# Designs tried in a protein design chat: miniprotein binders against q53ft3. Part 2

Target 1, 195 residues: q53ft3
Amino acid sequence: MFGCLVAGRLVQTAAQQVAEDKFVFDLPDYESINHVVVFMLGTIPFPEGMGGSVYFSYPDSNGMPVWQLLGFVTNGKPSAIFKISGLKSGEGSQHPFGAMNIVRTPSVAQIGISVELLDSMAQQTPVGNAAVSSVDSFTQFTQKMLDNFYNFASSFAVSQAQMTPSPSEMFIPANVVLKWYENFQRRLAQNPLFW
Short names: E, the ipSAE of ESMFold2; O, the ipSAE of OpenDDE; V2, 0.75 times the mean of E and O plus 0.25 times the DockQ between their complexes.

## First folded at step 4 (miniprotein)

Design T7b (at its last look DockQ between E and O 0.03; V2 from the best seeds 0.00; counts 0 for: pae E 15.4 > 1.5, placed apart)
Fold by ESMFold2, look of step 5:
Structure T7b (fold): chain B 195 residues (1-195), chain A 92 residues (1-92)
Amino acid sequence: as target 1 above (195 residues)
Amino acid sequence: SIEVKVEIEKDGETYKYKFKVESPEELEKVLEELKEYIEKEGAEEVKIEVEAESPERALRFAWILILVFRKLGFKKITVTFRGNKVEIEGKE
């Protein structure tokens, strides 16, 4: 259902389902994490009238979880970027995970996603330094990806001597698309926010 | 709602196929069947055109097509973009 991406790490797509409506991703070495991207995989949408409340949890000095609301994902906003660098010493907030028996280690933070009614989500207030919306960030990401692809592909244009021309059309060698994908994946692995 | 056109050139003859599929997963299944056919029968050129609902969707399909054409072993693979259409051509 959900994915979780952190700069310099492999994308996680195998959330731990801790209840019928609750999903968790582990974040080891959480002190080095500044941003987290939460997104829907696109295979199963939320039921009509529902969405996902996204929480960040870290262990306190006793190893007990402190949960903070980051924001939301919905069918209309299926991905979001959350800044968590300022949250690792914040106070806990109201959350739906407190009655659940969830095993974890003291050195691992978590991202929790709770499927809830949109009306209920509208009354919740995320912590003040978390991202409110990623619509502009998603648009910027998409536009940068498209620009990067176009610039990369155009630098490998092939002359007419190498193929049958269609003067009203542009052609791109297929290896350009592959190289773009490989380069993009490498750059994302190094810095998911490289643009 | 995804229209796919396939042209296969073999021994001076052209074979044309037209499909409509409802998902990228269905497209991949059809392309795997096509891959098996081409591996058995051979082809000088294969051209596939995918018309999507948007240019963004068409770009997403380009990756699938390139991976399939690499598995087919074509030496030169060319991709053409025309709005919401992506055309890929593979030559021996």
Scores: ipSAE 0.000, ipTM 0.135, lowest interface PAE 15.4, mean pLDDT 69
Fold by OpenDDE base, look of step 5:
Structure T7b (fold): chain B 195 residues (1-195), chain A 92 residues (1-92)
Amino acid sequence: as target 1 above (195 residues)
Amino acid sequence: SIEVKVEIEKDGETYKYKFKVESPEELEKVLEELKEYIEKEGAEEVKIEVEAESPERALRFAWILILVFRKLGFKKITVTFRGNKVEIEGKE
């Protein structure tokens, strides 16, 4: 149902179902993580009138989990990006995962998704600055993401895209695309932070 | 191959494009051409959907798409992830 992605890491698509309505992803070495993407896989939607509350858990100084509400995902908003780097300290709650016995390692944080009623979700307040709301925030993904993207982008330089024009469609010459890509790669290579 | 769907709305008309790219580089080229087209002809709304082989790869495409849409000057840009699919929408 859910996927979790950290920049520079493999995507996680197998959440641990800790309850009928609760799912958990483990995030090893969470101290190095700045952003997390939580998304619907598209296989199973939320039941009608329900969505997912997304929580982040990190160990406190005593090794006890501290849970914070990051935000929400719904059928209408099936993905969200969260900044967690600034949330690695502070206070949180144990709800809704606090009552659950979740095995964890001190160096491992967790993303928890609780399937809840939309009406209930509307009454909850995420922690400040957790939700990445804009394109700008997304572009602020870690240098690792940029590097991965660069490597990915460079891997695409293989063939010309074939646009199948319909009579109502404008054809974009493949050369234009190639030039753009080449320029993009060059810019990225010169300055990964050119955005 | 990656399937790319593009919808452009202008002057009340919707133009739909579908094409396949073999690599991210090819996609980037296509997007650059698309950008040039949009800049020349104008667009009120552009929607692009990409289906990648993995969510991670989808995220990479999203990044490329975001950069393109930023360059196009859309005021509102929305990115949606659905597994291996990325949908980006730009509006004036």
Scores: ipSAE 0.000, ipTM 0.162, lowest interface PAE 11.7, mean pLDDT 71
ESMFold2 (binder alone), alone request of step 4: mean pLDDT 80; pTM 0.785
ESMFold2 (binder alone), look of step 5: mean pLDDT 80; pTM 0.787

Design T7c
Amino acid sequence: SIEVEVEIEKDGETYKYKFKVESPKELREVLMELRYFILEEGAEEVEIEVEARSPLRAKFFALILKWVFKRLGFTEIKVEFKGNKVEIEGKE
ESMFold2 (binder alone), alone request of step 4: mean pLDDT 71; pTM 0.655

Design T7d
Amino acid sequence: SIEVKVEIEKDGETYKYKFKVESPLELMFVLWRLRFFIRKEGAEEVKIEVEAESPELAEYFAEILKRVFERLGFTEIKVEFKGNKVEIEGKE
ESMFold2 (binder alone), alone request of step 4: mean pLDDT 72; pTM 0.702

## First folded at step 6 (miniprotein)

Design S1 (at its last look DockQ between E and O 0.01; V2 from the best seeds 0.00; counts 0 for: pae E 23.6 > 1.5, pTM E .549 < .8, unsure alone 68.642 < 70, placed apart)
Fold by ESMFold2, look of step 6:
Structure S1 (fold): chain B 195 residues (1-195), chain A 92 residues (1-92)
Amino acid sequence: as target 1 above (195 residues)
Amino acid sequence: SIVVTVRIREDGETYKYVFRVESPEELEKVLEELKEYIEKEGAEIVFIWVYAESPEEAKEFAKLLVEIFEKLGFTKIRVYFKGNTVVITGRE
């Protein structure tokens, strides 16, 4: 139902469901992460009147989970970008995940999503400076990424006459794809909303 | 069950503690231990927020929380209700 993206990493689309209304993504090496994107896959919307509260969890000095509210995702606002770099030494906040005593490795944190009533979510206050900017939808991001790739690659199109005896067929040199991939990764690492 | 959030000021800094309790007796024990801790360390309770599972539970727990606060010596007790949520503040 949800996806989780960190710049320079593969998108996670297989959340661990820890309760009927609670979902978790693991974030290994979380100390190197500055921003995380949480979004709805679009396959299963929230029920009417409900949405998702998004939490960040990391182990404190005693190895106990500390949960902090980052913000929200809803059917009307299905994606959001959260800054987590400033949260890794903070104290806990109000949260619906209960007392979960999961021992984690020192460098693994979690993103938790709790499906809740919109009225309940409106009473919650995210930790300060967590939300940097919102992403309107995963679909818009994906469409812009594909458009960016197509425009870049097609500017280097090579006719078949330059490559093979079939003159009407066009080709794209393989290194163009690699160059695009490297540029995209660099830009995304510098600014997750460059698109 | 009840989710209790306590904000404590200690040495000019504010800390937030969150815990879940299953009974009024457990809540009283935790608050007694907390009271002893703040007196020992020179801390003070800034704010207590209680999340109940229903409006009826919230109303019942507000009565119990006021009783517990009075027994433990807290003063200037203020109770706010919003749906399932009750917020109680007190000073020593």
Scores: ipSAE 0.000, ipTM 0.071, lowest interface PAE 23.6, mean pLDDT 65
Fold by OpenDDE base, look of step 6:
Structure S1 (fold): chain B 195 residues (1-195), chain A 92 residues (1-92)
Amino acid sequence: as target 1 above (195 residues)
Amino acid sequence: SIVVTVRIREDGETYKYVFRVESPEELEKVLEELKEYIEKEGAEIVFIWVYAESPEEAKEFAKLLVEIFEKLGFTKIRVYFKGNTVVITGRE
């Protein structure tokens, strides 16, 4: 249902489902991460009236997880970029993951997504420094993200002759991905904040 | 067997009901009871999340669920599935 992307790293598309409505991505070596992209895979939308609250957790000095609300993803906004570099010393906030037994190592942070009511989400306040504020930094990150995505997607490319019947799977032509990439690059060049 | 999570909105609050179903017949029965409850209490189904044992089972149940919901009078049903997971949205 969800994907997680860190620039310069492989895309994560297999979230650990820790509850019926809760998903977690592990982020190794989180100290080197500045931004994280959380996005919907497009396979399963949020149920009506639902969205995803995105949380970040990192281990404190005692190794205990500190959770912070980064923001939200919804069917209308199926992707979001979060700055997490400045959060690593912040205080925890209310989060839905406290009762879950999540294995954590000192160098591994986590992105948690909780499927929640949109109305409830509206009442929550993300941490202030999670928003991308620098256009230049955003542009650089976006470029890296785009390249990463393209490389990832392209790695799965197969010719028609190599395809095996899989009625349960949907396939996207590689040319569509390329076209999307080119279009996005063009738009990004025109306005880094075009979305 | 499948695990079914139903989120219902009632009186402005949301509730989650989780149950295991061992057969299609049992599923139908549970859904009938659910329908009766919804009608009685004026509740609304937000979504139904189904966890199956296999993708094949998920697909099978997805089809079955549509049929059952239609039989029960639910309309505007949308079913999404990937892997072992099925998500159903819809209303009566």
Scores: ipSAE 0.006, ipTM 0.206, lowest interface PAE 10.4, mean pLDDT 75
ESMFold2 (binder alone), look of step 6: mean pLDDT 69; pTM 0.588

Design S2 (at its last look DockQ between E and O 0.02; V2 from the best seeds 0.00; counts 0 for: pae E 23.6 > 1.5, pTM E .615 < .8, placed apart)
Fold by ESMFold2, look of step 6:
Structure S2 (fold): chain B 195 residues (1-195), chain A 92 residues (1-92)
Amino acid sequence: as target 1 above (195 residues)
Amino acid sequence: SIRVTVVIKEDGETFYYRFKVESPEELEKVLEELKEYIEKEGAEYVWIFVIAESPEEAKEFAKLLVEIFEKLGFTKIVVKFDGNRVRITGTE
């Protein structure tokens, strides 16, 4: 029902359902993560009058889970980007000298999604500064990056007659770049978080 | 056929409409059906991507789309061409 994406990692689309109304994604090595994207896959919408409250959980210095409300996803707002780097403040109490003398165990955090009534969600206050951008900002950023890549790559296009003999170089036909651009654009328009 | 993608931002939500048209007149008709929705809901951004069959056709669509964006009240209209493709962005 849900997906979870961190830049540079494989998208997770198989949330563990831990209750009828609760879904969880694991985030290994969460200390290296600054942002996380949560989105609906689009196969199963929320029931009428309901939406998803999105939580972030990390272990505190005692190893106990600390849950914080990041924000919401709904049928009308099916994805969101959350900043989590500022939410790990208890982690910063460790001394740098300890890092040289001890092996840190991997830290695993979780993203939890709780299906709740919209009225109940309206009474909750997310942790400040957790939501960084809307889906629009992500889409606009991605569109700019797509345009930049295409314009850059196409500026090097040459005809076969203009090619310098370079047997040690590998070449990509310009049509491959065009096809990639068209496919990426189509996929972005259908699901801005596919990448 | 001409492939068209319309992206509309409204009240923090993003909506995508994909369709094919055979002529500029068909595009104008479809966008006129959307006009009252766009005006009523207060759209902030509209992106239209057109993949025409030729660069000349893309230029003809661009002229139509600029006219439509002006009728919709957008103050910033950016047009970018790339061969048979055109991107038109309207913002307030």
Scores: ipSAE 0.000, ipTM 0.072, lowest interface PAE 23.6, mean pLDDT 66
Fold by OpenDDE base, look of step 6:
Structure S2 (fold): chain B 195 residues (1-195), chain A 92 residues (1-92)
Amino acid sequence: as target 1 above (195 residues)
Amino acid sequence: SIRVTVVIKEDGETFYYRFKVESPEELEKVLEELKEYIEKEGAEYVWIFVIAESPEEAKEFAKLLVEIFEKLGFTKIVVKFDGNRVRITGTE
């Protein structure tokens, strides 16, 4: 349902589902991360009237997780970029993830997505410094993200003849990825802050 | 093939069902089964997302879905179209 991307790293498309409505990505070596992109894979949309609240969690000096609301993704806004570099010393916020028995190393942060009602999301306030404000930096990051995602996805491309039957797996045609890439590029060119 | 995603919210739990159908007729059968399930289990919220082969087919599916939702007794039915994609939500 969700993907997570850090520039220069492989895209993550397999979130750990920790609850029916909660998904988590691990971010190793989070201290080196400036921005993270959370996006919908397009396989499963949010139910009508629902979206995703995106949280960032990092260990504090005591090793305890500090959760912060970064922002939101929705069917209408299926991707978002968040600046997390400035959050690594911030204060925690209210979050829906509670006490998760997640074994964390000091260098690993987490992105949490909570599927929630849009009305409830509207009442929440993301941390102020999570929003990307620099157009140039955003554009550069986005381009890197796009390239990374495309390269990753294309690396798994096989012809239909090469496919092995796997009823439990879902497949996305490579052309869909390409179209997505092109559309995203177009939107980025029109408005670097279109999301 | 038509891709169908069904989301059912019941007793605080959300269930996702994804399947493919080869024809509208097959979809109809699946929807009838779904109807029976919903009637029995009492779903509070049903969301169906369909990716059809064409906008015209999407409309046909939407019509069918609306009829089913009406029969299920949902008081609010919302249909949204995006090309060959249709989303239908039913709530009490």
Scores: ipSAE 0.000, ipTM 0.136, lowest interface PAE 14.2, mean pLDDT 75
ESMFold2 (binder alone), look of step 6: mean pLDDT 82; pTM 0.807

## First folded at step 8 (miniprotein)

Design S1a (at its last look DockQ between E and O 0.03; V2 from the best seeds 0.00; counts 0 for: pae E 22.5 > 1.5, pTM E .720 < .8, placed apart)
Fold by ESMFold2, look of step 8:
Structure S1a (fold): chain B 195 residues (1-195), chain A 92 residues (1-92)
Amino acid sequence: as target 1 above (195 residues)
Amino acid sequence: SIRVTVRIREDGEVYKYKFRVESPEELEKVLEELKEYIEKEGAEYVFIWVYAESPEEAKEFAKLLVEIFEKLGFTKIRVYFDGNFVVITGRE
């Protein structure tokens, strides 16, 4: 009935149905996830007058689940993207999954979808947070990887006086690597996703 | 199967999705979801790489992808395709 999509992962289309009206997706390594997409597959709509409340659950420091209402999906809004990066230390909220005892491992969170009456959903308030996500951008990752490569390659540099004769070996002048590094940095600053 | 890679930049963060779909209808549903997301969040950059099963299918996907990117309001749309392969990029 539902699908779940996370950046860098395969789409999940087989929710674990844990009750007549409750569906769950596992999110391993949840600490690296910033956003999750929840959507209806389109094969089974909600019954008339009903929709889905979408929850995020993660284990607290004691391994106990903390559930937070993210928002809703309905026949009229069959997909939604939820930002979860700021919620992993957040306050819990009212939720319908409390008595369900599902064995969990550390670093596995869950997305829960509860099929409910639209009137009941309209009275609920999703968890908000005031913090914006830290900017760990593709740019910063790429720049760090570029620096790492340059430092690695330059650690093999030798001066002309340090070279030994080896006619079967090919050499690249160190300034070629530096020029490439500088050009790559310039292009990255202009368009971080050019490559 | 159709191979798809999507990269989205949002709030200085980059997200990458790789998946396979067995039909063009499945791909279209995922792309409509992407469109809804970008309308809500205002992504800064989107890159989509599709490896289709035929050159005709790749051309059909290129047309669909351009239409979606234009509706999203990207002003810098670039399309490359070669045989079964199509890449589209869009920036704000």
Scores: ipSAE 0.000, ipTM 0.109, lowest interface PAE 22.5, mean pLDDT 68
Fold by OpenDDE base, look of step 8:
Structure S1a (fold): chain B 195 residues (1-195), chain A 92 residues (1-92)
Amino acid sequence: as target 1 above (195 residues)
Amino acid sequence: SIRVTVRIREDGEVYKYKFRVESPEELEKVLEELKEYIEKEGAEYVFIWVYAESPEEAKEFAKLLVEIFEKLGFTKIRVYFDGNFVVITGRE
């Protein structure tokens, strides 16, 4: 239902479901992360009148999670980019995730998504400066994401001579990936919000 | 096991009903209970999340729920699949 993307890292599409309406992504080495993109996969929409509240958690000096509301995703706004680098010294806010058995690794933060009523979401105030509205920032992030994907995909490239018979698997030519990449970059350059 | 979360909306309020089933026989019983609940509450909109053990089980469960929704008079029924996860919505 949800995806999480950090620039320079692999996309995460398998959230840990901690409750029926709550999803969590782990972010290792969170101190090096400036921005996070949360997006809907498009497989399942929010119910009518509902959306997702997006939270960030990091361990405090005592190893306890500090949760902060970053912003929202909805059917009308199925993706959002958040700046988390400045939140490391912030105070915790009210959050719906309760006492989670978080693997106490000091370097791991979390992105939490809570499915909530839109009316309730409207009454909540995200932490200041978390939402990134800058087109430039978005473009930079997207470019890094694209580069990461291309590098990842190309790392699995093999020549036809190196291929072993695997009838159950589908193969995509590397030139298709490259073509997609080039087309996407072109579109991005023309309009960063083309989608 | 199949985990089911039901959200019922009436007059802008959302009511949650959660249940878990371990067998097909238990599922039938729970479905009847769900039907009664929906009828009693007079839900104009129902949203059901289903977590099944397999995509096949999810689809089977979805079919059963669709039938129930039809019997309850819902005319707008939507089903969304994501692996073992299914969302079913019903509206008058």
Scores: ipSAE 0.022, ipTM 0.319, lowest interface PAE 6.5, mean pLDDT 75
ESMFold2 (binder alone), look of step 8: mean pLDDT 79; pTM 0.770

Design S1b (at its last look DockQ between E and O 0.01; V2 from the best seeds 0.00; counts 0 for: pae E 24.2 > 1.5, pTM O .718 < .8, placed apart)
Fold by OpenDDE base, look of step 8:
Structure S1b (fold): chain B 195 residues (1-195), chain A 92 residues (1-92)
Amino acid sequence: as target 1 above (195 residues)
Amino acid sequence: SIKVTVRIREDGEIYKYTFRVESPEELEKVLEELKEYIEKEGAERVFIWVYAESPEEAKEFAKLLVEIFEKLGFTKIRVYFEGNIVIITGRE
């Protein structure tokens, strides 16, 4: 039902179901994680009138789990990006996972998704800095990603005169990458959610 | 026994009940009582989670629940499956 993505890591598509309405992803080495993407797989939608409250848990100084509400996913908003790097010093909030004995190791954080009624979700307040808020933020992120990729790829650019014979390697003309970049930027500008 | 979780939406408030039933007949009885409650209190929608021992059993319970819901006069009945869990929703 749910997926979890951390940059530089394999996507997680198998949440641990800890209750009938609760799913958990483990995030090893959470201290290195800045952002987490939570998304619906599209296999099973939320029931009508329901959505998912997304929580983050980390161990406090005493090793006790601190849960914080990051935000929500719904059928209408099946994915969300959350910044978790700044939450490590936050206070815990009320959460639906408190009564559950979730085995946790000190180095592992968790993303919890609680399937809840939309009406209940509307009464909850996510932690302020967690939701990468606006289409604008996403656009900025995407732009930075594109720029990073272009810079990376272009750093390997060589002229044909500089090429050494390597029959085992395939080469892509830099112009192809540039064209892709330009086209992608154009599409992004037209519709940030074109993908 | 099967674990049953009932969520009721009533005038913007949500009520959650969790219980176990030992038989389909007992489940039907509970749902009959629930129906009476809904009619009296004016609840808008009912959600029922059934936690089964297997996906196959879940499907069987789903069928049973649909029949019970229909018998009790619920409308807009929808069924969702997640592993061993069945979620059925209905309203008056």
Scores: ipSAE 0.020, ipTM 0.401, lowest interface PAE 5.4, mean pLDDT 76
Fold by ESMFold2, look of step 8:
Structure S1b (fold): chain B 195 residues (1-195), chain A 92 residues (1-92)
Amino acid sequence: as target 1 above (195 residues)
Amino acid sequence: SIKVTVRIREDGEIYKYTFRVESPEELEKVLEELKEYIEKEGAERVFIWVYAESPEEAKEFAKLLVEIFEKLGFTKIRVYFEGNIVIITGRE
């Protein structure tokens, strides 16, 4: 139902479902991670009146999990960027992952998603430094996401010249994508706030 | 750096990724993570493009890619070379 993306790593789309309403992604070597993107895969919406509370968990100095509420994803806001670099020494939050027997190795953190009522989510307060609010940080992350999209789309132009097109797949000339990418980069450099 | 493009078809859905790794050692780690992912989730078809830095490196990567596809149990493994690019495809 969910995806989890860290820069420089393979996107995770196979959450570990630990309960009917709870999903977990492992984050190995979490000390090197500054940002995490959590998103819905688009084919499995939340039920009416429901959304997802997103938590970050890391082991404290004794190896005990410390859970922090990062924020939310909903059908109306199906993706979110969370900054976790400042959270690795923070205090825990109230969370719904109580006595669940989730075992992980040292230096592995987790992203937890709990499907909850929207009314209940509205009463929760995320940790204050989790949301990406800096224009500079937002611009840099946006650039990395655009690079990811460009590389994804452009590589199909090369592979499709070597393979028979599938009737179930759509293709875009690589030059069109490159021109769009160059124009977007120029706009971003001229006006970082054009979003 | 080494550019990698992966396309996975599973249960009628298509999952596509493009990324860069800084070294052959990192590529090997990522490919092992990909193998574990596919073993857990299953896949009807997988395509991988590796944009090596030389034709010799592409041939070296081909051996690794074939080995991974064979461990996954794919029956129609095809490998193509185009200069520095190695392309592998396989299906269950």
Scores: ipSAE 0.000, ipTM 0.067, lowest interface PAE 24.2, mean pLDDT 68
ESMFold2 (binder alone), look of step 8: mean pLDDT 84; pTM 0.835

## First folded at step 9 (miniprotein)

Design S1c (at its last look DockQ between E and O 0.05; V2 from the best seeds 0.00; counts 0 for: pae E 15.2 > 1.5, placed apart)
Fold by ESMFold2, look of step 9:
Order: C-alpha cells, then sequence, then structure tokens
Structure S1c (fold): chain B 195 residues (1-195), chain A 92 residues (1-92)
C-alpha cells in the first residue's frame, strides 16, 4: 500500500503490517539518514474519508521506541518528504502505536503509518520541522536561505550617513557576502539538511 | 480554507505574517491591507505563498498578486505553481 525511500538506498515496498490499520518500515542505521520519502504505491487507496498519519520512531537509551508525528499522506497528497535529521533529540508526540513490545537494535528506527479518519488527522500537530513536500522543501529552503542571508548581511549594515554620498541609504561591506557564503558552506558540509 | 504566508524584507528587518481566510473575497481584502502597508513602509523583497483550494483558484490568485506587485513598483516578479499552491516573489 505504501513505499518508503531513503536517498542512497533501495526503495522499500514491503511494509510490515502490525495491525489492520498500522504499517511499519524499519530504517537500519537511521543516524545517517536525513530525509525519508513516504508514498502510496497506487495499488490500494485509502478508504473514503481516511488518510495516513506518518510517524518516526527511534529507540531511547532503554531500547524503547520514541514516536514523533511527521505529517500525513492522503489520496489527494499521496507522497511526502520528511526531514528526520533533527528529530533524534526531539519530543515525543501522541501516537496510536501504543507501548509496543518490539525490541529494536541500537541503530534501527521505524517509520509508522496509521490509517485514520481525515477528521481525526486534522486534530494532530506534526513536529514543527519534519514535514517537507517537494514544493514546500524547495520554497522553504529558498526562504530559509534568504532569511539567513538577509539577517547576516543586515547585521553588518552601515547607514549612508556613515559613508556618504547618500546618507538615507544603507550599504553592506563587500566581504559580508563572502563570509555568509563560507559559513553557509561549512554548515552544509557538516549537515547537508541543516535548513 | 485558503492559507497565506507572507514575508517582507526591508531595511534590515523581516516582517512575517500568516493568514487563514475562508473565501477569495477575504483574501483580496487581506492583500489590499498588505499592499497599503508595503506602500507606506516600503519593501526590498516580498515572498507570498498562497495555498488555494484548487489549481484554477491558484492561477486566479497569481493574477491578482502580480497586479498588486506591479502597482507597488516591483521590477522582478516571479510566480511558481505546484498544484493548488502559488508562490510569488517580488524584488526591487
Amino acid sequence: as target 1 above (195 residues)
Amino acid sequence: SIRVIVRIYENGKIYKYKFRVESPEELEKVLEKLEKKIEKEGAEYVFIWVYAESPEEAEEFAELLVEIFEKLGFTKIRVYFDGNIVVITGRE
């Protein structure tokens, strides 16, 4: 019914069905994973009035799963990209998977999909930085890049009154762009998905 | 409902607005107020995302947004679509 894709890995299409309405994918070596794509295979749609709530879990220090709501997939939006690189230290969410007794190895996380009524899904709040659609990912990255650049460049601004000949205008030192670029590249090298 | 996200960059500041409206008429009123605010305070760069209820509605909103950006004097206007979503950017 569902697929799960991680960059550099083969697509998973054989979810473990753990209940009539619950499906799970294992993510070995999850600590190296920054994004995951969850999508519907197109074989079996959600029943009318229903959709899928998508969760990420990883084992805590006791080996117990910590579940976090990433977002949703529906018949109208059958695929979504989720950023998980920042969630290892995140807060747990309310979730429908109960206190599962499934023991996980230290490097295995899970993606859980719960088939639920759309009305019930509308009342759920995903963790704030997880859901990333392809369009939202592009626009959000562009926006965050501009916010970052604008804040950085403006912190070096001097008024035209300090420089002449147009004191009502502000200018930035030429090297601010280079400093911003270098800092941005360094952050990307450490975490390509830091944004 | 229709969701709108606005970011305005001016004079080293970022102004952020988020609206949820129930009709195109309400959106037009919100955008008119935003236009007047930008006209009074100025803007170097403006991003607006509109999450419409259909692709056709998104195209209609794009036309409205372009008209507003041109009236404000923006030289570089770009519009992007993805299904029901329209994103418009304007810069000096």
Scores: ipSAE 0.000, ipTM 0.263, lowest interface PAE 15.2, mean pLDDT 72
Fold by OpenDDE base, look of step 9:
Structure S1c (fold): chain B 195 residues (1-195), chain A 92 residues (1-92)
Amino acid sequence: as target 1 above (195 residues)
Amino acid sequence: SIRVIVRIYENGKIYKYKFRVESPEELEKVLEKLEKKIEKEGAEYVFIWVYAESPEEAEEFAELLVEIFEKLGFTKIRVYFDGNIVVITGRE
């Protein structure tokens, strides 16, 4: 039903179902994790009127799990990105997973998804700055991608005098790459969903 | 602190600025400097991301930025809001 993705790691598609309405992903070496993507697999939707509250747990000073509400996923919003890097310490609660016997390792955090009524979810307040807006995440990703590409391409840039004759090799002027970059930026600005 | 990202496109060149400000007033000062630069050198396209602390603050920044862009002579100005984030674009 759910998937969990951490950048640089394999996608997790097998959540541990710890209750009828509770699902958990383990996140080893959680201290190195900045963002987590939680998404529905599309195989099973939420029941009508229900969604998923997404929680993050980390061990407190006593080794007990501290759960914090990150945000929500729903049939209408089947994926979300959460920033967890700043949440690895602080205050939290045992709810809603506190009463559950979940085996934990000190270096392992968990993402918990609780299937709940949408009305109940609306009354809950996620921890600040945990939920990454779609615009923000998309913009940041796109900008980084573009910058990465530009940097990569420019690293191969050579002057005409530095070029080695290679009839079989095609070359693209650097200004063309830059022009593409600019055009892409303009299109992105005009309509973030231009594709 | 408020994170601000500025990209200026001029004659096939991209100028990138990233800075933090503590208030709209401080942002205004920074943008005034940028304005002077743009006026002097020209800019075909500018877009600015502001990560404000609240939606209300984002709106304040948007108003400020629109005024600046109008002053710069941009004819196509677009503003995008997402919570406490505002993105503004200006083009000739």
Scores: ipSAE 0.023, ipTM 0.326, lowest interface PAE 6.2, mean pLDDT 80
ESMFold2 (binder alone), look of step 9: mean pLDDT 85; pTM 0.850

